# Miniprotein binders against Ribose-phosphate pyrophosphokinase 1 (prs1): the designs that were tried, part 13

Target 1, 284 residues: Ribose-phosphate pyrophosphokinase 1 (prs1), of Archaeoglobus fulgidus (o29666)
Amino acid sequence: MVILVGGTNGLMALKVAKISGLPLCYSHVDRYPDGEKYFRFASNIDGEDVVIFNSMHPNPDEIIFETLLIAETAYSNGARSVTCVFPYFAYARSLDTVKGEALPIKTVVKVLKAAGVKKIITVDFHLQENVFGVEHVDLTGMEKLAEYCLEEFSDSFTVLAPDEKAAFWAEKFAAKANCDVVALRKIRIDAENVIIDDLRTGVEGDVVIVDDIVSTGGTVCQAARIAKRAGARRVFVACTHAILARDAMMRILESGIEDIVSTDTILSPVSHVSVADVIASALS
Below, E stands for the ipSAE of ESMFold2; O stands for the ipSAE of OpenDDE; V2 stands for 0.75 times the mean of E and O plus 0.25 times the DockQ between their complexes.

## First folded at step 9 (miniprotein)

Design e5 (from e1 with E41W; at its last look DockQ between E and O 0.61; V2 from the best seeds 0.00; counts 0 for: pae E 1.6 > 1.5, other shape alone 2.529 > 2.5)
Fold by OpenDDE base, look of step 9:
Structure e5 (fold): chain B 284 residues (1-284), chain A 110 residues (1-110)
Amino acid sequence: as target 1 above (284 residues)
Amino acid sequence: SPEDKIEELLQLIEKLIDRIEKLAEKGDPRELLKEIYELAWAIWRLFEELLKLGNPDIAEEVLQLAEAILDLLEEIYNLARQGSPEKLRDKIKRLAELIQTLADKLEQLS
């Protein structure tokens, strides 16, 4: 097994290689002036199980195509198998569609399989199930996030899931932290208005809002406001994938959130937790 | 050509350093925080581009610097929130120096 340094998420690849002791193979990746991708393996990978690291942010379309290109090239050069590590996997928000609406995950899965990908590794995959039709290992950053929060934020807190779906990750987090989980319920009043049910039970003390993805910050900000109104002392946020769209941090700060932590699945100033060791363990 | 790519990256680094240095001139806290995040992204993209050169020595340098830069960005972010301009300037300078180290390494390869 060799870890490819190339494509996106090369830093993760390096970290994992260092931790696991797995050998590296390097590549040359470039673009032509017109935007076309160039890729070449810099070492012999004949007979090797090749591992590709590609977190699907910020350009998921490009990253997917690049992954296909690399995978196919790997097999053309004698690779025994290709494993893809997508710490953040995009296009996985929903399996539900309305008439005429695209289901991108179906297309993504189809083309990955067509390229010969044999195994997929993700971290806190949003759909919480194997949709790939190949071997899939979903790892979690929640335990490490919990450890961080206990050390850096508060020695005692209540975990708050901002919605019902987030409860899945919140429970993993809380189990590690040995604390209670409170889940907010979204009550849809009408097609346009979603009200979050007020916390019936006052949350005293510190609160950590836990979710897999923080994009615009809207969901966690709303949860923070609710927590504060319910008597929370301090409110923190922990998430695996901090996309943190433009102005998200300002919104977060204005909502009364004390601090936020994420993993290095997507690098940001708040990526204080690395999942490289978790990934390394899965590969070794 | 590889040489052309190195030159391109050197130019990118120069632009980043300039941008980092100008961070100290941002007076609006909101603008400052926004810029810090944008800079962080730019730095991460630079790392990825450097790794795409396929050079093990560069890769090692990137790996060594990544943690330090991440920590420094956090410090800068926190200082920006607290409104400590003097300390902020020192950290900004340090960040620029770390990024310059990458340029120095690239120049050695050319």
Scores: ipSAE 0.641, ipTM 0.841, lowest interface PAE 0.8, mean pLDDT 91
Fold by ESMFold2, look of step 9:
Structure e5 (fold): chain B 284 residues (1-284), chain A 110 residues (1-110)
Amino acid sequence: as target 1 above (284 residues)
Amino acid sequence: SPEDKIEELLQLIEKLIDRIEKLAEKGDPRELLKEIYELAWAIWRLFEELLKLGNPDIAEEVLQLAEAILDLLEEIYNLARQGSPEKLRDKIKRLAELIQTLADKLEQLS
């Protein structure tokens, strides 16, 4: 088994190789002037089981196509198998569509399978289901995040899930932190508009809002306002995947959230919690 | 190409460090934090582009320096929030030194 360096979040690949003791292989990744992708292995991978690392951020379409090129090139050069680690897997927003809408996860899974990907490893996969039709292992960063929050944010807090779907991850976090989860629910105003319902009871002390993904920050900011109205003293955020689109960081800080932490599935200014050891264990 | 992006990112990082040093002296705290955020993104993107070169020696250098640089960024962020300007300037200078060491090593390996 060899770990390929050269995809997005290649630092994760290096960390995992160091922890696991697995050997590395190298590649040159580039673009032609017309925008076409270039890829070449710089190592001999004949007879090897190749592990590709590619977080699907910030350019998911490019990274997906790159993954297809790498997988096909690996087999053309004699690879025995291809495993893909996607620490962040994009296009997993929902399985529910309005008539006429694309369901991109279906397309992504089909092309990965067609390229010969044998196994997929993810961290806190948003859909919470195996949609791949190949072997899938979903790992979690929630225990690592809980340890960080207990050490760095507060020694005592309530865990708040900003919606019912986030409760899944919040429960994993809270089990490690030895506290209960309070989950907010969405109230549908109409087919296109939703607000987050208020808490039925008050909260005391510090609160950590837990979700798998923070993108623009709108959801966690609304959850923070609800927590403060209910009596929270300080509000923090922990998430696995910190996309932090454009001005999200400043929006979060301006909302009165004390601090935010994420894992390193997406490298960002708040990626203080590594999941490299969790991934390394899954490759053993 | 990765080489073109690396040069662009090194220039951006230099400019960001200069702006952050000025903001640490007498700047708006919110602007300071925003620029530190941009610096962190630029450094992450630099590491990503370096690892696309397919060069084992560069990959080893990135691995050796990345933890120290990331730890410094976290310290810089925390100091900027707490308003500790003397300590902040010391950490920014150390970060600039590590980035320059990386840049010098890249020139040597090219």
Scores: ipSAE 0.683, ipTM 0.851, lowest interface PAE 1.6, mean pLDDT 87
ESMFold2 (binder alone), look of step 9: mean pLDDT 80; pTM 0.791

Design e6 (from e1 with E48D L70M L73M N78R; at its last look DockQ between E and O 0.69; V2 from the best seeds 0.72)
Fold by OpenDDE base, look of step 9:
Structure e6 (fold): chain B 284 residues (1-284), chain A 110 residues (1-110)
Amino acid sequence: as target 1 above (284 residues)
Amino acid sequence: SPEDKIEELLQLIEKLIDRIEKLAEKGDPRELLKEIYELAEAIWRLFDELLKLGNPDIAEEVLQLAEAIMDLMEEIYRLARQGSPEKLRDKIKRLAELIQTLADKLEQLS
């Protein structure tokens, strides 16, 4: 097994290689003046199980295509198998569609399989199930996040899931932290308006809002406001994938959130937790 | 050509260093935080581009510096939130120095 350096998320690849002791294979990746991608393996990979690292942020379309290109090139050069590590996997927000609406995850899975990908590894995959039709290992950053929060934020807190779907992540986090979980419930009033049910029970002390993805920050900000109204002392946020846009962080800070932590699945100023060791353990 | 790519990256680094140095001039806290995030993203992109060269020596350098840079970016972020301008300036300077180290390494390979 060899770990490819040259895709996106190359730093993760390096970290994992260092931890696991797995050998690296290097590549040359560039673009032609017209924007077309160039890729070449710089090492012999004949007979090797090749591992590709590509977190699907910020350009998921490009990253997917790159992954396909690399996978096919790997097999053309004698690779025994291709494993893809997508710490963050995009286009996995929903399996539900309305008439005429695209389901991108179906397309993504189809083309990955067509390219010969044999195994997919993710970290806190949003859909929480194997949709790939190939071997899938979903790892978690929640335990590491919990450890961090206990050390850096508060020695005692209540975990708050901002919605019902987040409860899955919150429970994993809380299990490690040995604390209670409170889940907010979304009440749909109409097609356009969703109200979050107020915390009927007062929250005393510190609160950590836990979710897999924080994008715009809207959900966690709303949860923070609810927690504060319910009596929370300090409110923190922990998430695996921080897709924090420029304006998202300001919103978070203005909502009364004390601090936020994420993993290095997506690198940001708040990526204080590494999941490289978790991934390394899965490969070794 | 590989040489052309290295030159491109050197130019990118120069631009980043300039942006980093000008960070100290940002007076509006909101603007400052925005710029910090944008710079962080740019630095991460730089790491990716450096690794795409397929050079083991560069890769090793990136790995060695990445943690320090990440920690420094965190500190800069925290200091920006707290409003400590003197400490912030020192960290900004250090960040520029670390990024320059990457440029120095690239130049050695050219």
Scores: ipSAE 0.705, ipTM 0.870, lowest interface PAE 0.7, mean pLDDT 91
Fold by ESMFold2, look of step 9:
Structure e6 (fold): chain B 284 residues (1-284), chain A 110 residues (1-110)
Amino acid sequence: as target 1 above (284 residues)
Amino acid sequence: SPEDKIEELLQLIEKLIDRIEKLAEKGDPRELLKEIYELAEAIWRLFDELLKLGNPDIAEEVLQLAEAIMDLMEEIYRLARQGSPEKLRDKIKRLAELIQTLADKLEQLS
């Protein structure tokens, strides 16, 4: 098994290789003047099981296509198998569509399979089920996030899930933190704006809002306002994947959220919790 | 090319460091945090571009410096939040030294 260096969030690949002791292989990645991707292995991978690391942010379409090129090139050069680690997997919004809508997870899965990907490893995959039709291992950063929050944010807090779907991750987090979970019912009015039900229950002390993804920050900002209105002392945010689109960081800081932490599936100023050891253990 | 992109990122990082130092003294705290976000993103894009060169010696240098740079970025973020301009300036200068060390080693390894 050999870990390919050269994908997006390549630091994750380096850290995992160091922790696991797995060898590295290398590539040249470039673009032609017209913007077409160029890829070549710089290491001999004949007979190897190749592990590709590619976090699908900030340019998921480009990163997906790059992954296909790498996988097919690996087999053309004698690779025995290709495993993909996607620390963040994009296009996993929903399995439900209205008439005329694309279902992009279906498209992405089809092309990954066609490229010969045998196993997919993700961290806190949004859909929470195997949609790939190949072996899928979904890992979690929630325990590591909980440990960080207990050490760095507060030694006592209530976990707030900003909607029912977030409860899945909030419960994993809370089990590690040994604390209570409250879930809000979310009413969506816009892809970047969210209205959350005004809860009638009180909340005392510190609160950590937990979700897998924070993108524009609208959901967590609204949840923070509800928590403060209900009596919360300090409000923090923990998430696996900090997209932080546009001015999300500024919005979060202005909403009364005391601090935010994420894992390093997407690198940012708040990606203080590494999941490299969790991934390394899954490759053993 | 990756080499051209690397030079652009190094220049951007230098400019962002200069702006952050000025903002630390008298700037809008919101703008300071925005520039710190941009600096972090530029640094991590630099690492990805360096790793695209396919050079094991460069990859080893990235690995060796990455932990120190990540620790500094976390400290810089926290100090900017606390309003500690003297300590913030010290950490920014240390970060600039690490980036310069990386740039010097890239020239030697090319």
Scores: ipSAE 0.760, ipTM 0.887, lowest interface PAE 1.2, mean pLDDT 88
ESMFold2 (binder alone), look of step 9: mean pLDDT 76; pTM 0.743

## First folded at step 11 (miniprotein)

Design j1 (at its last look DockQ between E and O 0.73; V2 from the best seeds 0.71)
Fold by ESMFold2, look of step 11:
Structure j1 (fold): chain B 284 residues (1-284), chain A 117 residues (1-117)
Amino acid sequence: as target 1 above (284 residues)
Amino acid sequence: SPEDKIEKLAEKIEELLQLIEKLIDRIEKLAEKGDPRELLKEIYELAEAIWRLFDELLKLGNPDIAEEVLQLAEAIMDLMEEIYRLARQGSPEKLRDKIKRLAELIQTLADKLEQLS
């Protein structure tokens, strides 16, 4: 088994190789002048089980196509199998669709399977179910995030899930932190507008808002406002995947949220918590 | 080609070092009377640029560069965490010292690429 370095978030591949003791293989990734992607293995992978690392951010379409090229090239160069580690897996927003709307997760899983991907490893996969039709292992960064928050944010806090879906991850976080969880509920006003309902009971002390993904920050800012109205002293945010679309991080800090932390599934200014050891254990 | 890409990345590292120098100059002007929290946006953008540079370096397929990136990554992550804390609550003088240390670590990458060219 060899770990391919050269995908997006290649530092994750390096860290996992060092922790696991698995050997590395290298690649050259580039573009032709017309924008077409170039890929070549720089190591001999004949007879090897190849592990591809690719986090699907910030350019998920390019990264997905690159993964298909790598998987096919691995087999044409004699690989026995291809496993993909996607620390962040994009296109997993929902399984619900309106008439005429694409369901891109269906397309993505179809092409990954067609490229010969045998096993998929993710961290805190948003859909919380196997949609792949191949072996899937979903790992969690929530224990690592909880440890960081206890050490660096506050030694005592309540965990707040900004909606019912986030409660899944918030409960994993809170179990490690040995603290209470409060889940907010969303009230749908119309097709485009949702508000978060007020807390039914007050909260005292520090609060950590927990979710798997923070993108624009709107949901966590609204949850923080509700927590403060309910009596929270300081409000922090912890998430696995910090997308932080352009100005979200500054928006979050300007809203009065004390701090935010994420894992390194997506490299960002706040990706201080590594999940490399969690991934390495899954490969051993 | 890898050689052409090395030259382009060396230029990106030089641009990054110039941005760091500009940030240091702004911190020195901020001194006693400024709030270092004003610099958080620039600091966050700097961190993103550094991590993007690491991905580009690793796409060269060069084991010596990959080893250098791995050795520097923990130090830079720890340093960036301190930098964020100092910018939120701390002194501009301590923040400046940590930003200067960051420049030293980034210069190591520039030196490595120069050796390969």
Scores: ipSAE 0.715, ipTM 0.846, lowest interface PAE 1.2, mean pLDDT 87
Fold by OpenDDE base, look of step 11:
Structure j1 (fold): chain B 284 residues (1-284), chain A 117 residues (1-117)
Amino acid sequence: as target 1 above (284 residues)
Amino acid sequence: SPEDKIEKLAEKIEELLQLIEKLIDRIEKLAEKGDPRELLKEIYELAEAIWRLFDELLKLGNPDIAEEVLQLAEAIMDLMEEIYRLARQGSPEKLRDKIKRLAELIQTLADKLEQLS
């Protein structure tokens, strides 16, 4: 087994290789002036199980194509198998569709399989199920996030899931932190308007809002406001994948959130928790 | 060519360093009157640019560069955390110092690239 350096999240690949002791294989990746991708393995991978690291941020379409290109090239150069590690996996927000609407996840998994990917590893995969039709291992950063929060944020807190789907993550987090979970109920009024039901019971002390992904910050900000109104002392956020648009952080601060922590699945200024060791353990 | 790519990367590093200088200037202005939180956007943009640079460096396929990136990455990540915290709650002076340190670390990458050219 060899770990490829050349995709996105290359630092993760390097860290994992270092921790696991797995050898690295290198690649030359470039773009032509017209935007076409160039890729070449710099190492012999004949007979090897190749592991590709590609977090699907910030350009998921490009990253997916790159992954396909690499996977097919790997097999053309004698690779025994290709495993893809997608610490963050995009296009996995929903399985629900209306008539005429695309389901991107279906397309993504289809092409990955067609490229010969034999195994997929993710960290806190949003859909919480194997949709790939190949071997899938979903790892979690929630335990490490919980440890961090206990050490850096608060010695005692209540975990708040901002919606029902987040409860899955919140429960994993809370189990490690040995604390209670409160879940908010998301009520969809229409396609654009979502109301979070108020906490029926007051919250005392510190609160950690837990979710797998924080993108615009809208959901966590709303949850934070609810928590504050319910009596929370301080409100923190912990998430695995911090996409955080440019204005998201300001929104978060304005909502009264004290601090936020994420993992290095997506590198950001708040990526204080590494899941490299978790991934390494899954590979070794 | 690999050489051309290295040159382009060197240019990107220079651009980053320029961004840092501008950020420092802005910090100094805010130190007189302003809220350092206003700099969070710029800090995030800078961080993203740095991480993109790392990815591109690793795409050179050079083990020596990869090792250097790995060694520096930890320091830079820690520093970015501090910068974030300082921008949020800290003094402009301390923030400036940390940003200068960041520039030094980035310069180290530039120096390493130069050695490869």
Scores: ipSAE 0.694, ipTM 0.860, lowest interface PAE 0.8, mean pLDDT 91
ESMFold2 (binder alone), look of step 11: mean pLDDT 75; pTM 0.738

Design j2 (at its last look DockQ between E and O 0.69; V2 from the best seeds 0.00; counts 0 for: pae E 1.9 > 1.5, pTM E .786 < .8)
Fold by ESMFold2, look of step 11:
Structure j2 (fold): chain B 284 residues (1-284), chain A 117 residues (1-117)
Amino acid sequence: as target 1 above (284 residues)
Amino acid sequence: SPEDKIEKLAEKIEELLQLIEKLIDAIEKLAEKGDPRELLKLIYELAEAIWRLFDELLKLGNPDIAEEVLQLAEAIMDLMEEIYRLARQGSPEKLRDKIKRLAELIQTLADKLEQLS
């Protein structure tokens, strides 16, 4: 088994290889003048089980195609199998669609299977179920995030899930942190707009808002305002995948949120918690 | 060409060192005003630039560069977290020392790339 360096989040691949003791293989990744992707293995991978690391951010379509290209090239060069580690897996927003609406996860799964991907490893996969039709291992960064928050943010806090769906991850986090969870309820105003209902009870002390993904920051900023109105002292944010789209970081810093931390599934200014150990154990 | 990529990466490292110099200049504002907001913005910008640089370096497919990136990334990630905490606490004296150490680590990478050219 060899770990490929050269996909997106190659630092994760290096860290996992160091921890697991698995050997590395290398590649040249580039673009032609017209923008087409170029890929070539720089190592002999004949007879090897190749592990590809690709977080699907910031360009999920490009990264998905890159994964297909690498997997096909691996088999053409004698690879025995291809496993993909997607620390962040995009296109996993929902399994429920209205008529005429695309279900992109179905498309992504289909093309990954067609390229011969045998096993998929994710971290805090948003859909919370196996949709892949191949072996799938979903890992969690929530325990590592909880440890960081206890050490670096506050030794005592309440966990706040910004909506009912986030409660799943908030409960994992809170179990490690040995603290209570409060879940907020999102109220849909129309197809495009959501507000978060106020807390029906007060909170005291420090609060950590927990979710798997923080994108634009709007949800966590709204949850922070609700927590403060309810009596929270300091409000922090912990998430597995910090996308931080648009000006999310500045919005978060200006909203009265004390600090934010994420894992290194997506590298960002706040990706201080590594999940490399968790992934390495899954490969061992 | 591979040689052209190494040259472009060396230019990005020089830009990074210039950003580090801006951080050194910003320490005085922290000490005078006690408001870390501008320094925190520069620290976030720096972190993002460093991670993007590492990703590009790993795409070269060079084992010696990959080994250097792994060693530097671990040290730099720890150092960046410490820098962030010191900036938030308003601790300018220790912060200057940490930023100078960061510049030393980045210079090591520049030297390695020049050696491989």
Scores: ipSAE 0.567, ipTM 0.754, lowest interface PAE 1.9, mean pLDDT 85
Fold by OpenDDE base, look of step 11:
Structure j2 (fold): chain B 284 residues (1-284), chain A 117 residues (1-117)
Amino acid sequence: as target 1 above (284 residues)
Amino acid sequence: SPEDKIEKLAEKIEELLQLIEKLIDAIEKLAEKGDPRELLKLIYELAEAIWRLFDELLKLGNPDIAEEVLQLAEAIMDLMEEIYRLARQGSPEKLRDKIKRLAELIQTLADKLEQLS
């Protein structure tokens, strides 16, 4: 087994290789003047199980195509199998569609399978199920996040899931932290308007809002406001994947959130928790 | 050519260093205004630029560069955390010092690239 260096979040690949002791495989990746991608393995991979690392941020379309290109090239050069590690997996927000609407996840998994990918590893995959039709291992950063929060944020807190889907991760987090979980409920009034049910019970002390992804910050900000109104002392956020844009961070701070932590699935200033060891353990 | 790519990366590093200098200047101005939000935006932009640079460096397929990136990555990540915290606390002097240290670490990468060219 060899770990390929050349995709996004290459630092993860390097860290995992170091921890696991697995050898690295290097690649040359470039672009032609017209924008076409160039890829070449720099190492012999004949007979090897090749592990491709690619977080699907910030350009998921490009990363997906790159992954397909690499996987097919790997087999053309004698690879025994290709495993893809997508610490962050994009296009997994929903399985629900309306008539005429694309379901990108179906396309993504179809092309990955067609490229010969045999195994997919993710960290806190949003859909919480195997949709790939191949071997899928979903790892979690929630335990590591919980440990961090206990050490750096507060020695005692209530875990708040901002919606029903987040409860899945919040429970994993809370189990590690030995804390109670409160879940907010989304009430859909119409197709466009979602109201979050207010906390019927007061919250005392510190609160950690837990979710897998924080993108615009809208969901966690709303949850934070609810928590504060319910009596929370301090409100923190823990998430696996921080897709935080500039405006998102501002929004978070303005909502009264004290601090936020994420993992290194997507590198950001708040990526204080590494899941490299978790991934390494899954590969070894 | 690989050489051309290295040169381009070196240019990007220089641009990054210039950005850091601009950030330092901005810190001095913002310290007077007392709004950490603007600083945080700049810090996030800087972080993203650094991480993109690392990805591009690793795409060279050079083991020596990869090793250097790995060695510096932890230090840079820790430093970015400190910078983030300091920016929120409104300590401009300490923040400036940390950013200067960051520049030094980035310069180390530049020096390494020069050795490979």
Scores: ipSAE 0.691, ipTM 0.859, lowest interface PAE 0.8, mean pLDDT 90
ESMFold2 (binder alone), look of step 11: mean pLDDT 76; pTM 0.716

